VHH binders against c9jj37. Designs and how they scored, part 34

Target 1, 291 residues: c9jj37
Amino acid sequence: MEPLGLVVHGKAEPFSAALRSLVNNPRYSDVCFVVGQERQEVFAHRCLLACRCNFFQRLLGTEPGPGVPSPVVLSTVPTEAFLAVLEFLYTNSVKLYRHSVLEVLTAAVEYGLEELRELCLQFVVKVLDVDLVCEALQVAVTFGLGQLQERCVAFIEAHSQEALRTRGFLELSAAALLPLLRSDKLCVDEAELVRAARSWARVGAAVLERPVAEVAAPVVKELRLALLAPAELSALEEQNRQEPLIPVEQIVEAWKCHALRRGDEARGAPCRRRRGTLPREHHRFLDLSFK
Key: E = the ipSAE of ESMFold2; O = the ipSAE of OpenDDE; V2 = 0.75 times the mean of E and O plus 0.25 times the DockQ between their complexes.

## First folded at step 20 (VHH; framework vhh_4orz_3)

Design s2 (at its last look DockQ between E and O 0.02; V2 from the best seeds 0.00; counts 0 for: pae O 4.6 > 2, placed apart)
Fold by OpenDDE, look of step 20:
Structure s2 (fold): chain B 291 residues (1-291), chain A 122 residues (1-122)
Amino acid sequence: as target 1 above (291 residues)
Amino acid sequence: EVQLVESGGGLVQAGGSLRLFCAASGFTVSENYMAWLRQAPGKRREWVAFIYSGGSTDYADSVKDRFTISRDNAKNTVSLQMNSLKPEDTAIYFCAKRGYDWPSGYRVYDHWGQGTQVTVSS
């Protein structure tokens, strides 16, 4: 009769603390990473990384290199985020902060750390606010994090005016901005949304050294110009002459809606009221449901 | 006492070359992480090149393929060969040793020289 063994467990905290002490500790380390733009050296242990993460298993290989291992350069990951990753790998725990959680999330996704990813996602949702939400949305869109994307969009819909005024909004990709501009639930007037889009495009133009209109081209079609009053359209047209943002054809289409006093041809998204759309006289002709 | 002394700076025309030298004393260069830094007027100090104890090198993108960091173990010196110099390379260049700050867990520049002026004219 094979003696029946019983698995017994020690205290987890001392064990975790002991392993935590090895994070970025050159003692017994056999690999050095160079991380971030500042090229910070970070020391680690190959066996621990390899057993906990397939990415590192592949990256580090099965055989230790001869002599002093050449540093592994990871220039795109911030040091703080990388240390958080190591903490998790070593201790199966991590202290997350609002200021760095998106970077940790990014690293988790890149390294295929599913559990850490989930922890980060939970944390992001918990600490989500007006200042963080656009950056979170960008990360969500970039990595196809659907649940986070939905949560971010919902948050922005509820806090549209504030969110559109954040730096994060100005730095969104077109891909991240599109879901917002397509939303019927934005609590912002179309005139303000146009202004926000212009600001967004200006920032992008400066960064990319491209014309504003070119930067805006992928997203401007989602602006619902038919919702604007004639005076607003005239103003927009004048502004557009000075600084091209929106294709003239799109503005003309909006004018046609006014002239025809019917939204039938445009009964699509361009004439649909958003939650924050302010009432205008011509809206009665667009058969817009006023919520 | 740890000491780093830079030399080799000067005035050079755009497209020209310079070689900077750093003489180290009080420690062994081949056993340490060494760096060249530079500081242009009105700008923050930035890293230019690294040489690890193992001999591996790394470069800022702005100087990649133009600059080469090397060391002479026998002379306990570090060098920076700068080719195809540009006006943007004008700065005071510093040789630095990177140590380890245990409390913070970060590498820090624990020693650097007085620097040598490099001026690239257009």
Scores: ipSAE 0.024, ipTM 0.455, lowest interface PAE 4.6, mean pLDDT 90
Fold by ESMFold2, look of step 20:
Structure s2 (fold): chain B 291 residues (1-291), chain A 122 residues (1-122)
Amino acid sequence: as target 1 above (291 residues)
Amino acid sequence: EVQLVESGGGLVQAGGSLRLFCAASGFTVSENYMAWLRQAPGKRREWVAFIYSGGSTDYADSVKDRFTISRDNAKNTVSLQMNSLKPEDTAIYFCAKRGYDWPSGYRVYDHWGQGTQVTVSS
């Protein structure tokens, strides 16, 4: 029989360790990045980046720039996440941490690193909890990660009271908040949901330097004010005078439901209960068919 | 205006303990994500401990089981209890608030204290 060539393999761990030693190592480095808002210098090696990542292949080209080398600025990615990406590119492995995995995932999406993206998604699902779920939902909505979004929404529906009190909830975009407010499965009463929406809008107002009412405008229609008792609706009006949140027209429609003793959707306000809706006497009137 | 002020650093012998404090103003620590980071000479700032708004915590491998991050809602402070200190723990320790940078979509440390020096002697 004719001899055949054989592929033989050395041990993977020493190989990875050797390459890991080059991460952010100025020895043999031929490119320097300035990363994040901290403008941290990170040293790297063009051949490793370009052969492992099409984004870097295009960004760096095949030759160093003319004249004195200039650093490559990556102004948005946090340094910790960028270093994790480099470790993955250099060694095909990286340790993920709960506090930073969403940033590594974001970088993986932006740099077109599909395997790292999938590995980050698996890790997020494994470590998902009340403290992480809203931040994960925001990432899922931002990048259209449907499976993660569905998992996060289901988790929040099962842990609504706790999740709505987290900082991650307060930092959701309107687009990420809408699927939650549309859910009939939330285990939260509408009075509490209104308070959560106001807290959410206050944070957005401070960040965007815009009035609370403007921040809330894309989402407030999803609040089901007809479910509130008259005393609660009156309290909401007083709160609205102090800090406008909900358009007067929406409050008026809720009062019309009470006055006419009808909850017909033809009037524009949803009267459908959520799983966590506490019963109120007037809810019997909301089930009446329109004649 | 958001402000963070660290204190409690100093010189300590290996094996000793030290507690760092971070006084916050302009925001409520218990409603935010807070972290301790450190910067050893010639190195970049690196994450040490993290506390989520709901109170759960995570630690870097090198300090796990030795350091404890906690917060005091009444005083609006974050603290770092450091036990079994090693010379490798010598660094400037920073308290940081993690915020959300909506335009970029990244969670970043948007406010920092000036730092407090910890020196662990052999």
Scores: ipSAE 0.762, ipTM 0.915, lowest interface PAE 1.3, mean pLDDT 89
ESMFold2 (binder alone), look of step 20: mean pLDDT 81; pTM 0.811

Design s3 (at its last fold request DockQ between E and O 0.95; V2 from the best seeds 0.86)
Fold by ESMFold2, fold request of step 23:
Structure s3 (fold): chain B 291 residues (1-291), chain A 122 residues (1-122)
Amino acid sequence: as target 1 above (291 residues)
Amino acid sequence: EVQLVESGGGLVQAGGSLRLFCAASGFTVSDNYMAWLRQAPGKRREWVAFIYSGGSTDYADSVKDRFTISRDNAKNTVSLQMNSLKPEDTAIYFCAKRGYDWPSGYRLYDHWGQGTQVTVSS
């Protein structure tokens, strides 16, 4: 009978609390970060960072001893997100909040923290709502998070009018907007969707310092102008004259649909209704069958 | 052009109430994400309350159920109602606007006010 050791465990909460007390604490600190656009000083401990995170292991060096005396600059990550990452690295736990979880998720992806990334994804899905969904969609598209992307698109399809009015919608990339504009399930009428796309393009134009039409070019073909009534197309032409958004050729194709009384996809103008499409008189010839 | 101006700070007894205001110009408050943050002496600036463009709100644990963020679209203002104040709430309070930074991919506070002092006495 050989003696066997027994693993015994202390209470996890006091152990975690002790390590949490070292987050951003200069006591025993051997590295200082300057974080974010405000250049916030954050104190940290190399041993904890390096053993928990390959990104920091490489950033801080693999040899024992004091680091560089000057601060390490992390100019893009927000301080709140960086502190959340540190808390997770130190304690294997972190409280997540709806207003900042996408920044923690972004940092987790950039620092290669797979477990934190998955925990953030679970939290995003749990708290997903109209106010978060477009920002979550953008993150999902940026990092190729297909399951989150599908969940966000489905949510927006179910809450289309509210979601399209959010700031997060206006800040979407063209790549993130395309899956929405391609969806037959949007609960919004095409006239409103054209207005939403113009608002979106204006925000992008201001930020990117590019013309509205250039910002909109990757997405405008997905607008289904043949669904608009003649008065609406006429109003769109006037709006387009004042602020170009849609190539004239696309508007011409919608007018040809009216003039030829055909809704045929063979001319490349999409005529398929969306879930939120309001009826118009001319829609009757979009359904015609030649049998 | 974009400007945020806080007001309403002052000295108040513990247990008392105070309402802060943030007047915004150069943008529409209801079209944006807005926040209140605070900085106590010797501490970093920390998030207090957040209001989304759609109107939902979030609060830091330390102020939940005591503070209420709201907006007045007619006046283009954000306010912070602070009830049951504690000495730990003593800080400079800042109003901030959050925007999306395409190059970094982060949502960041891109404009700040100069802050208003709140002091809570025992």
Scores: ipSAE 0.754, ipTM 0.913, lowest interface PAE 1.3, mean pLDDT 89
Fold by OpenDDE, fold request of step 23:
Structure s3 (fold): chain B 291 residues (1-291), chain A 122 residues (1-122)
Amino acid sequence: as target 1 above (291 residues)
Amino acid sequence: EVQLVESGGGLVQAGGSLRLFCAASGFTVSDNYMAWLRQAPGKRREWVAFIYSGGSTDYADSVKDRFTISRDNAKNTVSLQMNSLKPEDTAIYFCAKRGYDWPSGYRLYDHWGQGTQVTVSS
């Protein structure tokens, strides 16, 4: 029977501190990364990266040919996020900040770092607020992070007025905006949602160099125009003539609802009130249709 | 055209205070994410402070409780109040706007000022 060895442990803090000192240290480094749009040089150690991350193992596994190893270019990841990843790989710990945690999360997902991903998710949930929630929603939708997505949607439902006024909201993809516009639990009036959607589409149009109406096309069908008063619909029509956003057919459908005084059960979700829908005179006939 | 112009830098003694300003044009500061970064001689550029469109703020540990980022909506400016300055705070300070890079999914600083020199003497 081979003598059973006893595993003894040293202090973790000095060990991690020593390894942390190697992060982005050119001393003893055998690989240089060129990171981000600014092409920041970041120094690292192949053996540490390879043993901690399969992505880097594959990336670095090609034996450097004879000579000075060529820098490895990582052009998409921000330098701050990449350094956080290195800190985690070297020390099994990481300092996270509100302003950058989503970039670290994104990098963790891209590099297949499951533990770091979980740590970032926990941090995001802990610090989630009005300023962060829309950006978090986008990341959740992009990577299929279902639990985070649900939490973000729930948060926005509770804080709709403030959330819709953030830059994060304006930068949402259509895919991320859709679950919000489909929600009956938004605490905002439909007129405000229409305004928010227009603002959102304008930002997207400028960035994508596409017409506002085209950018909005995937999401505008979720707007419940039948909830608007006649005067509001008229105003919307005028605005739409100046800047097309919503298909005319959708506006016409809303007018039909007013004319028929029937919330056609057949018309489904477009006539349902949201939690924040302000009462209007014509809503009396909409309520009758759901009973 | 988007432009950022820093001002307010200079020489100050340890323990002193400075206020930096960043004048923005071509966009509305209150509707965007803004940050201060700094680069010391021979060191990489590092993040210092961040302000969200909603007005909440974030700070690096090294400057927490000493620096304050704020904005003046009427003037379309971002400021960095720096108190209890230390020699290690010596750097070129940059104002930056953060944007969303749609292709990569990362949030990046998409516009920078030219920077302003801050020197803290011992």
Scores: ipSAE 0.897, ipTM 0.960, lowest interface PAE 0.5, mean pLDDT 93
ESMFold2, look of step 20: ipSAE 0.749; ipTM 0.910
ESMFold2 (binder alone), look of step 20: mean pLDDT 81; pTM 0.814
OpenDDE, look of step 20: ipSAE 0.815; ipTM 0.926
ESMFold2, fold request of step 23: ipSAE 0.734, 0.743; ipTM 0.906, 0.910
ESMFold2 (binder alone), fold request of step 23: mean pLDDT 81, 81, 81; pTM 0.811, 0.814, 0.816
OpenDDE, fold request of step 23: ipSAE 0.884, 0.892; ipTM 0.956, 0.958

Design s4 (at its last look DockQ between E and O 0.02; V2 from the best seeds 0.00; counts 0 for: pae O 7.3 > 2, placed apart)
Fold by OpenDDE, look of step 20:
Structure s4 (fold): chain B 291 residues (1-291), chain A 122 residues (1-122)
Amino acid sequence: as target 1 above (291 residues)
Amino acid sequence: EVQLVESGGGLVQAGGSLRLFCAASGFTVSDNYMAWLRQAPGKRREWVAWIYSGGSTDYADSVKDRFTISRDNAKNTVSLQMNSLKPEDTAIYFCAKRGYDWPSGYRVYDHWGQGTQVTVSS
């Protein structure tokens, strides 16, 4: 009868603490990373990384040559985020902070660390606020994190006015902005949304060195101009002459709605009221479905 | 005692070349990460180039393809070949040894020389 062995466990804390002491420790290290734009050197142990992460297994799969290991350059990951990744890999634990969690999440996704990704996602949802939500949405859209995306959109719908005034909003990609502009649940008036979109496009234009109208082109079609009063449309036209943002055809379409005193059901979303849409006299003719 | 002594600086016209030298004593250059830094008047000290113990090199974007860092193990020296010099390259150039600061967990410059002046005229 082969003696049946029993697995017994020691204390986890001392073990974790001991391994944590090896994070970014040159002692016994056999790999050096050059991390971030600041090009910070970070020391690690190939065997630990390889056994805990397939990405690093592939990256480090080549036998280290004799002598000092050649640095591995990871220029896209911030140092703090990378250290958090190492902490997790070494200890199966990580201290997460609001200011860096999205960077850690990004790193987790890039390195295929599913458990860390989940931990980060839980943390982001827990600490989600007006200042963080647009950045979180961007990350969610970028990496196809559906649940996070839904949570972020829902949060912005509930806190639309505040969220649209954040720096994060101005830095959203068109892809991230589109789900917001398509939402019937935004608690913001269309006039404010147009202003926000203009601001967004201006920032993008400056960064990309492209015309405002060109930057805005992918998203402006989602603006529901028919909801605006005639005076507001006139003002928009004047502004648009000075600084093109919206195609003239789209403005003309809005005027047609006014002239015909009907919303074109076939046109769908452009005539639907949002949750925060302020009432106007002409809305009685648009047969607006209130969701 | 660890000592670094820079030499080779001077006045050069734009488009010209200079070669800087750093003589190290008290440690072995080939066993350490070495760097060149520079400081222009009124500006912060900035990184220019690294050479790792394994011999790999890295450069700031501003000097990439123009400057070359190298070492002579036999002489225990580090060199910086600077080509296509520009007025914006005018600075005091420092040779530095990089070490590890355990409390902060960051690589730091633990030793550097007095520097050598490089002036590039337009």
Scores: ipSAE 0.015, ipTM 0.323, lowest interface PAE 7.3, mean pLDDT 89
Fold by ESMFold2, look of step 20:
Structure s4 (fold): chain B 291 residues (1-291), chain A 122 residues (1-122)
Amino acid sequence: as target 1 above (291 residues)
Amino acid sequence: EVQLVESGGGLVQAGGSLRLFCAASGFTVSDNYMAWLRQAPGKRREWVAWIYSGGSTDYADSVKDRFTISRDNAKNTVSLQMNSLKPEDTAIYFCAKRGYDWPSGYRVYDHWGQGTQVTVSS
């Protein structure tokens, strides 16, 4: 009853090295990609791509097209990320780097490579720092990567002031910024958060060629203006007249909270303190409004 | 208009050192992600070193511990100090700015310098 055949295994590293030698190698290649904005030519082998990846199976089809082969254009993916994908498809292994892992992750999601996606996620979490976290948050929000999003938000909550000063913060979408502005755990004072939001909106306004106020509109209600002292609120009004950011009605509501010595009526979170909220005299009256 | 101008290339003996400079105009280096890349004869362009806007750095394995990327915010420049040079470091070295491609959501190199030649002899 014992089996008549046995599976035996050769050494994995020489096998992987042999397949790695075919990555971007015109020898035996039957497809050429033009990759990234630099439009680099990348040679590949249809059988390996189709066997390992349903996305490429559909993209390339079962047989080469008729006539002279035309390059397949992949204009959005950076060349380095695409080569990492090829290395993974050919050898079932890939070296990841902090500067490019988010692009590899993006490609893995778009190409439906579930194992590569998970490997990239593990690497991102391992190398996450202040300089990477906002970019990682943006990717997580864009592709609905809930676990990564939670990790990024928690990291930013713990390193709030540094994170808000990064280039990655300024490049966040409104959708990615909202979870941060809604957080009671943010370790930044509201006056500084308003300044960070204005900086964020200015970058978006320049890129999209739209007014700062239009860029800010999706997120600005999450700023908790009732937490600002009267002098700070007055300064905000002057800044708002010169460069509109926040609807006047929202500023008026903050003044009403000061005048009535109570919290924001039925508006919830906009009068709640955050972990980083610096104390101000009127805050004692806001707390009492919740009793 | 964004411009990047590399300088400091030349001929050097193996084991020697060289410092490359990249002068930037039209943007602030410290507000951006900057890179050095290189293209050896007959090879495609490859990443060498990276500096984030916050100042952290990453290096390709082939140059780690030998090369140092740095910046001078007062001069608005990025530098690459290259030590213990090897003949395989011979290449044209490019300074690049990485931007965010808003339509695609990818981060891409959106501006490049003309390159500076580094030649390492035995």
Scores: ipSAE 0.526, ipTM 0.827, lowest interface PAE 2.8, mean pLDDT 87
ESMFold2 (binder alone), look of step 20: mean pLDDT 80; pTM 0.805

Design s5 (at its last look DockQ between E and O 0.02; V2 from the best seeds 0.00; counts 0 for: pae O 14.0 > 2, placed apart)
Fold by ESMFold2, look of step 20:
Structure s5 (fold): chain B 291 residues (1-291), chain A 122 residues (1-122)
Amino acid sequence: as target 1 above (291 residues)
Amino acid sequence: EVQLVESGGGLVQAGGSLRLFCAASGFTVSDNYMAWLRQAPGKRREWVAFIYSEGSTDYADSVKDRFTISRDNAKNTVSLQMNSLKPEDTAIYFCAKRGYDWPSGYRVYDHWGQGTQVTVSS
């Protein structure tokens, strides 16, 4: 048998604690960041950043500064999330919190930190609830995080009434809202879904300073107006006169289904029921919705 | 115009209690995410408590089970009940609204109050 060398290890926690003491510490610091919209100064150490993160290796370059270089501006990342990233880079560990994990996840994706991204994803799934799910969906859609997106959509489908009333729902992008509106599994009636879409569009209209109808245009075709009863369509027309949301042509197509008493005249998804669709008398001649 | 005004700070002895208030105007507190943060002398501003628009709450480890964030929808206020106060709770306490910053894709504290001083003596 061959002689063997022996690798021995010191305790990990005291080693990590020593490095943690350098997070945002001007001692031995050779780079200063100006972080977030609050423009907070954060001190860091180039050797730790560059050896742990290719994004920072690229950002900081290979040339030493002239001693007091200009600060590196990171104008969008919140300070709390940036400090969490630094803690992870310095110590290979970080404490995650429900209120801020999505910002840490966003930063991990932007900085190419695959392990931190996976750790954040695991934490998000573990703490996912009705209050967090729509914000998590937005992050998942923004960064193409398919597994998180599937979990969020499934959660919202199971808790549709509560989820549609959250602030997170109202703040969804059109791209994040579309997967929900396309789902046959939503446990919400179409009349309520139209009201939720109007509330969503009002918030977007205020933020973007654009008309409600313009904000809603990318998503309104996914509303299945043929499922509404005639009285409900009539009420929608009156509301549409006062606050336009849905193009008149789409409402006309729904009326044609009623007048012709054939679901195939509407064609496709607009006649298909969802899990939460409440029964109406005219549904008996919409073949897609009664089967 | 979004505005936040804190009140209720002051000097208290260790073990005592205080209730902070944050009056909001220009938006509805129950439709938004609200937080309390604090800045101790020589320290950075740190999150203390968070309330979601649906009413659930989160707390920093250092204040859990001692502090309670709540809101009064009729008065459009957010409050922070602070019990069993310790000298290390001495700080300026800020009320903040969290909003979604569409250009960056981050959730950020986009509006702040001026802060109210809390001083806990031994």
Scores: ipSAE 0.676, ipTM 0.887, lowest interface PAE 1.7, mean pLDDT 89
Fold by OpenDDE, look of step 20:
Formats: C-alpha cells, structure tokens, sequence
Structure s5 (fold): chain B 291 residues (1-291), chain A 122 residues (1-122)
C-alpha cells in the first residue's frame, strides 16, 4: 500500500508577506513592464505571473524567445491598478481603495482574474456613493457586469438629482445613459432630466468635436417631452433653435400629445411618469403609470 | 562605447568604511538601472545593491542598513558607501548596468567593469 500523504499548511501571513516583498522588486526579476500614461517601470517575475494568470502566461510565453518584448508596454493600465494586480497575483490578497477600485476592477476583467474581479465588485458595492456610481455604471456597462449595472441603476434611481450633477454622469457613454433614461423610477422631473441630458451632450460634443445634436441623437428619444408643460415646451423650442439638441419632430410629437390630450407611446412619444415627475395640469389627460 | 570603471577598493579593518565609485561612459546613469555586484573567492557572483532610473534603491539582506547605493547625475557616476564592513564582505566588487536581452526577453546585466578588490581584515 503506497503511503497516503497528508497535505499540511504553514502560516499564511509570513508566506504572503515574503511574496509581497517581491512586488515591483528587481530581485530575481526577469521582466519589466512599462505601465500607464506616465510610463512607469514595474518589475516582476515571469514564473509567478504565468502560473497565476492565463493572460500573462500568453503574454510572456511558455518559453523564452524572441517573441516576447522587454520591456512589455501596458499603456492603458494605471500604475496603481497594475500594482494591485501584482499584489493579488503574488499574495492572493489586495488592499483596495475607493479612488482606484474601478481601475483595479477594469484590470481584473481585462486580465481574466475572476477572483479579483469578484473581490472588487464586492468592494465597489460596499463603498458605492453618489460620486462613484456613474463611473461604476460605465464600467459595468462596458464589461457587461450585470449585477453591478443593476445596483448602480437602482442607486441612481434613488439619488437621481445628486447623481445627475456629478462629473461621472457627464462622462457616461450613450450606452450607459440609456438605461437611466429608460427608467420609470428616476426621482427627477423631466425638465431637469432634459437639462442634464443637454449638459451631458455638451461635454460629449466638446470632447468628440461633434455637434451637440449628433452626440445626443442616440439618447434623446428616451426623453419624455410630453410630460412637460406647454410653457416648458415653448422654452425648449427656443433653446433648441439656438442650440440644436432634440429633433424637431420629437418636440412636435409632444405638442400633439397636448393637442389631443393623450399620450401616444406607439408613435414614439413616451408619456409615462417617472417617480420624480412633478405634477402638471395636462397630466390628468395622460395615461400616466408608475412602475 | 559603453564603459564602466570601478574605483575605491582597498584594504580596510572590520568595522571600517569604504566608498566605491563607478564612472560610466557611453550612456546616462540616471536613465538606466544600475547595480553593484560582488564575487568572493570560490563563490558565485551576487548582487549587492540596485538603483532604479527613478532613484529608488534595493539591497541584499546581507548588506541592508550597512551599504548605500547612490548616483551623481552631473558626474554620471554610481557610488556604494559601505559601512560596518565585515570579513564576509571581502570580494571583487563590480559596477553593472542592467538591460534587456531581446532574444530571450529577460532582463540581464549587459555591461560591467573590471571590478575593484575590497578586502576586510579581522
């Protein structure tokens, strides 16, 4: 009978501490990364990276050869996030911070680090606030992180006025903004939402060097203009003449709703109230429902 | 042409101090990873101290808190201040530049000097 071996475990802390000391340490290092916009040099060990991460295994190769450049340039990952990734790979632990967790999450997703991804997701949910939520939503939408996306949307629904005033909101992609504009649970009036959308589009226009209307085109159809009072629509028309944002046809559709004293969702004129929709006189004629 | 010239070695008593110098030519020290290595008789060459291009430093455990690596950018030199010297520190000390071997993808010592002898007497 072959003697049965028993796996026994040493203390984890000294082991982790020892390996942590090798993070960005030139001792025994055989690979150097150039990371971030600042092009920071970061030292690492091929064998450790390769055994812990398939991305790095492929990147660094299984055998030494001319196909692996050194230094390895990773220009898209911030230095702090990359160091966090190394810490995790080396020690199976990581210190996460609110200011950098989304970058670490992004790196975890890109490198296929499932366990680190989960740890980051848990941390993000725990520290989620008004300033972080739009950025978190963007990351969730970008990488298809469904649970995080749902949590972020729910948070924004509950804190809509504050969230719409953040820098994160202004920097959202159209894809990330759409779920918000489609929500019946936003705690914001439609007039304010239109203003927010305009601000969002202006920022995008400046960054992309494109007209405001063009930047806004994918999302403006989700604005429920029929909820606005006649005076507000008139004001919107005047503003739109000065700075085009919304297609004229969409505004006309809203006027039709007023004229007919009914909503016409089938024609692309949503008239469902949002949770934060302020009451107006004409709303009594609209089939307004809250979901 | 890349050249490294070590100086400052000699005989010193245990507990004494010595400062080694490395004069570099053909490249800029401040833009490169530099190191001191040493080789004792019958032993393998071992690293002693590193200085990164950004100026951070690292030391072997055997010399930690006793040795200090530094550089003078204006003079394009690297120095090793050795304090509290021990007989075990007796070796030929080499100044080295660490670069990359492109065919293998590994970081290697691509240049080093002729070395300077350090002898610590008991």
Amino acid sequence: as target 1 above (291 residues)
Amino acid sequence: EVQLVESGGGLVQAGGSLRLFCAASGFTVSDNYMAWLRQAPGKRREWVAFIYSEGSTDYADSVKDRFTISRDNAKNTVSLQMNSLKPEDTAIYFCAKRGYDWPSGYRVYDHWGQGTQVTVSS
Scores: ipSAE 0.000, ipTM 0.173, lowest interface PAE 14.0, mean pLDDT 89
ESMFold2 (binder alone), look of step 20: mean pLDDT 81; pTM 0.810

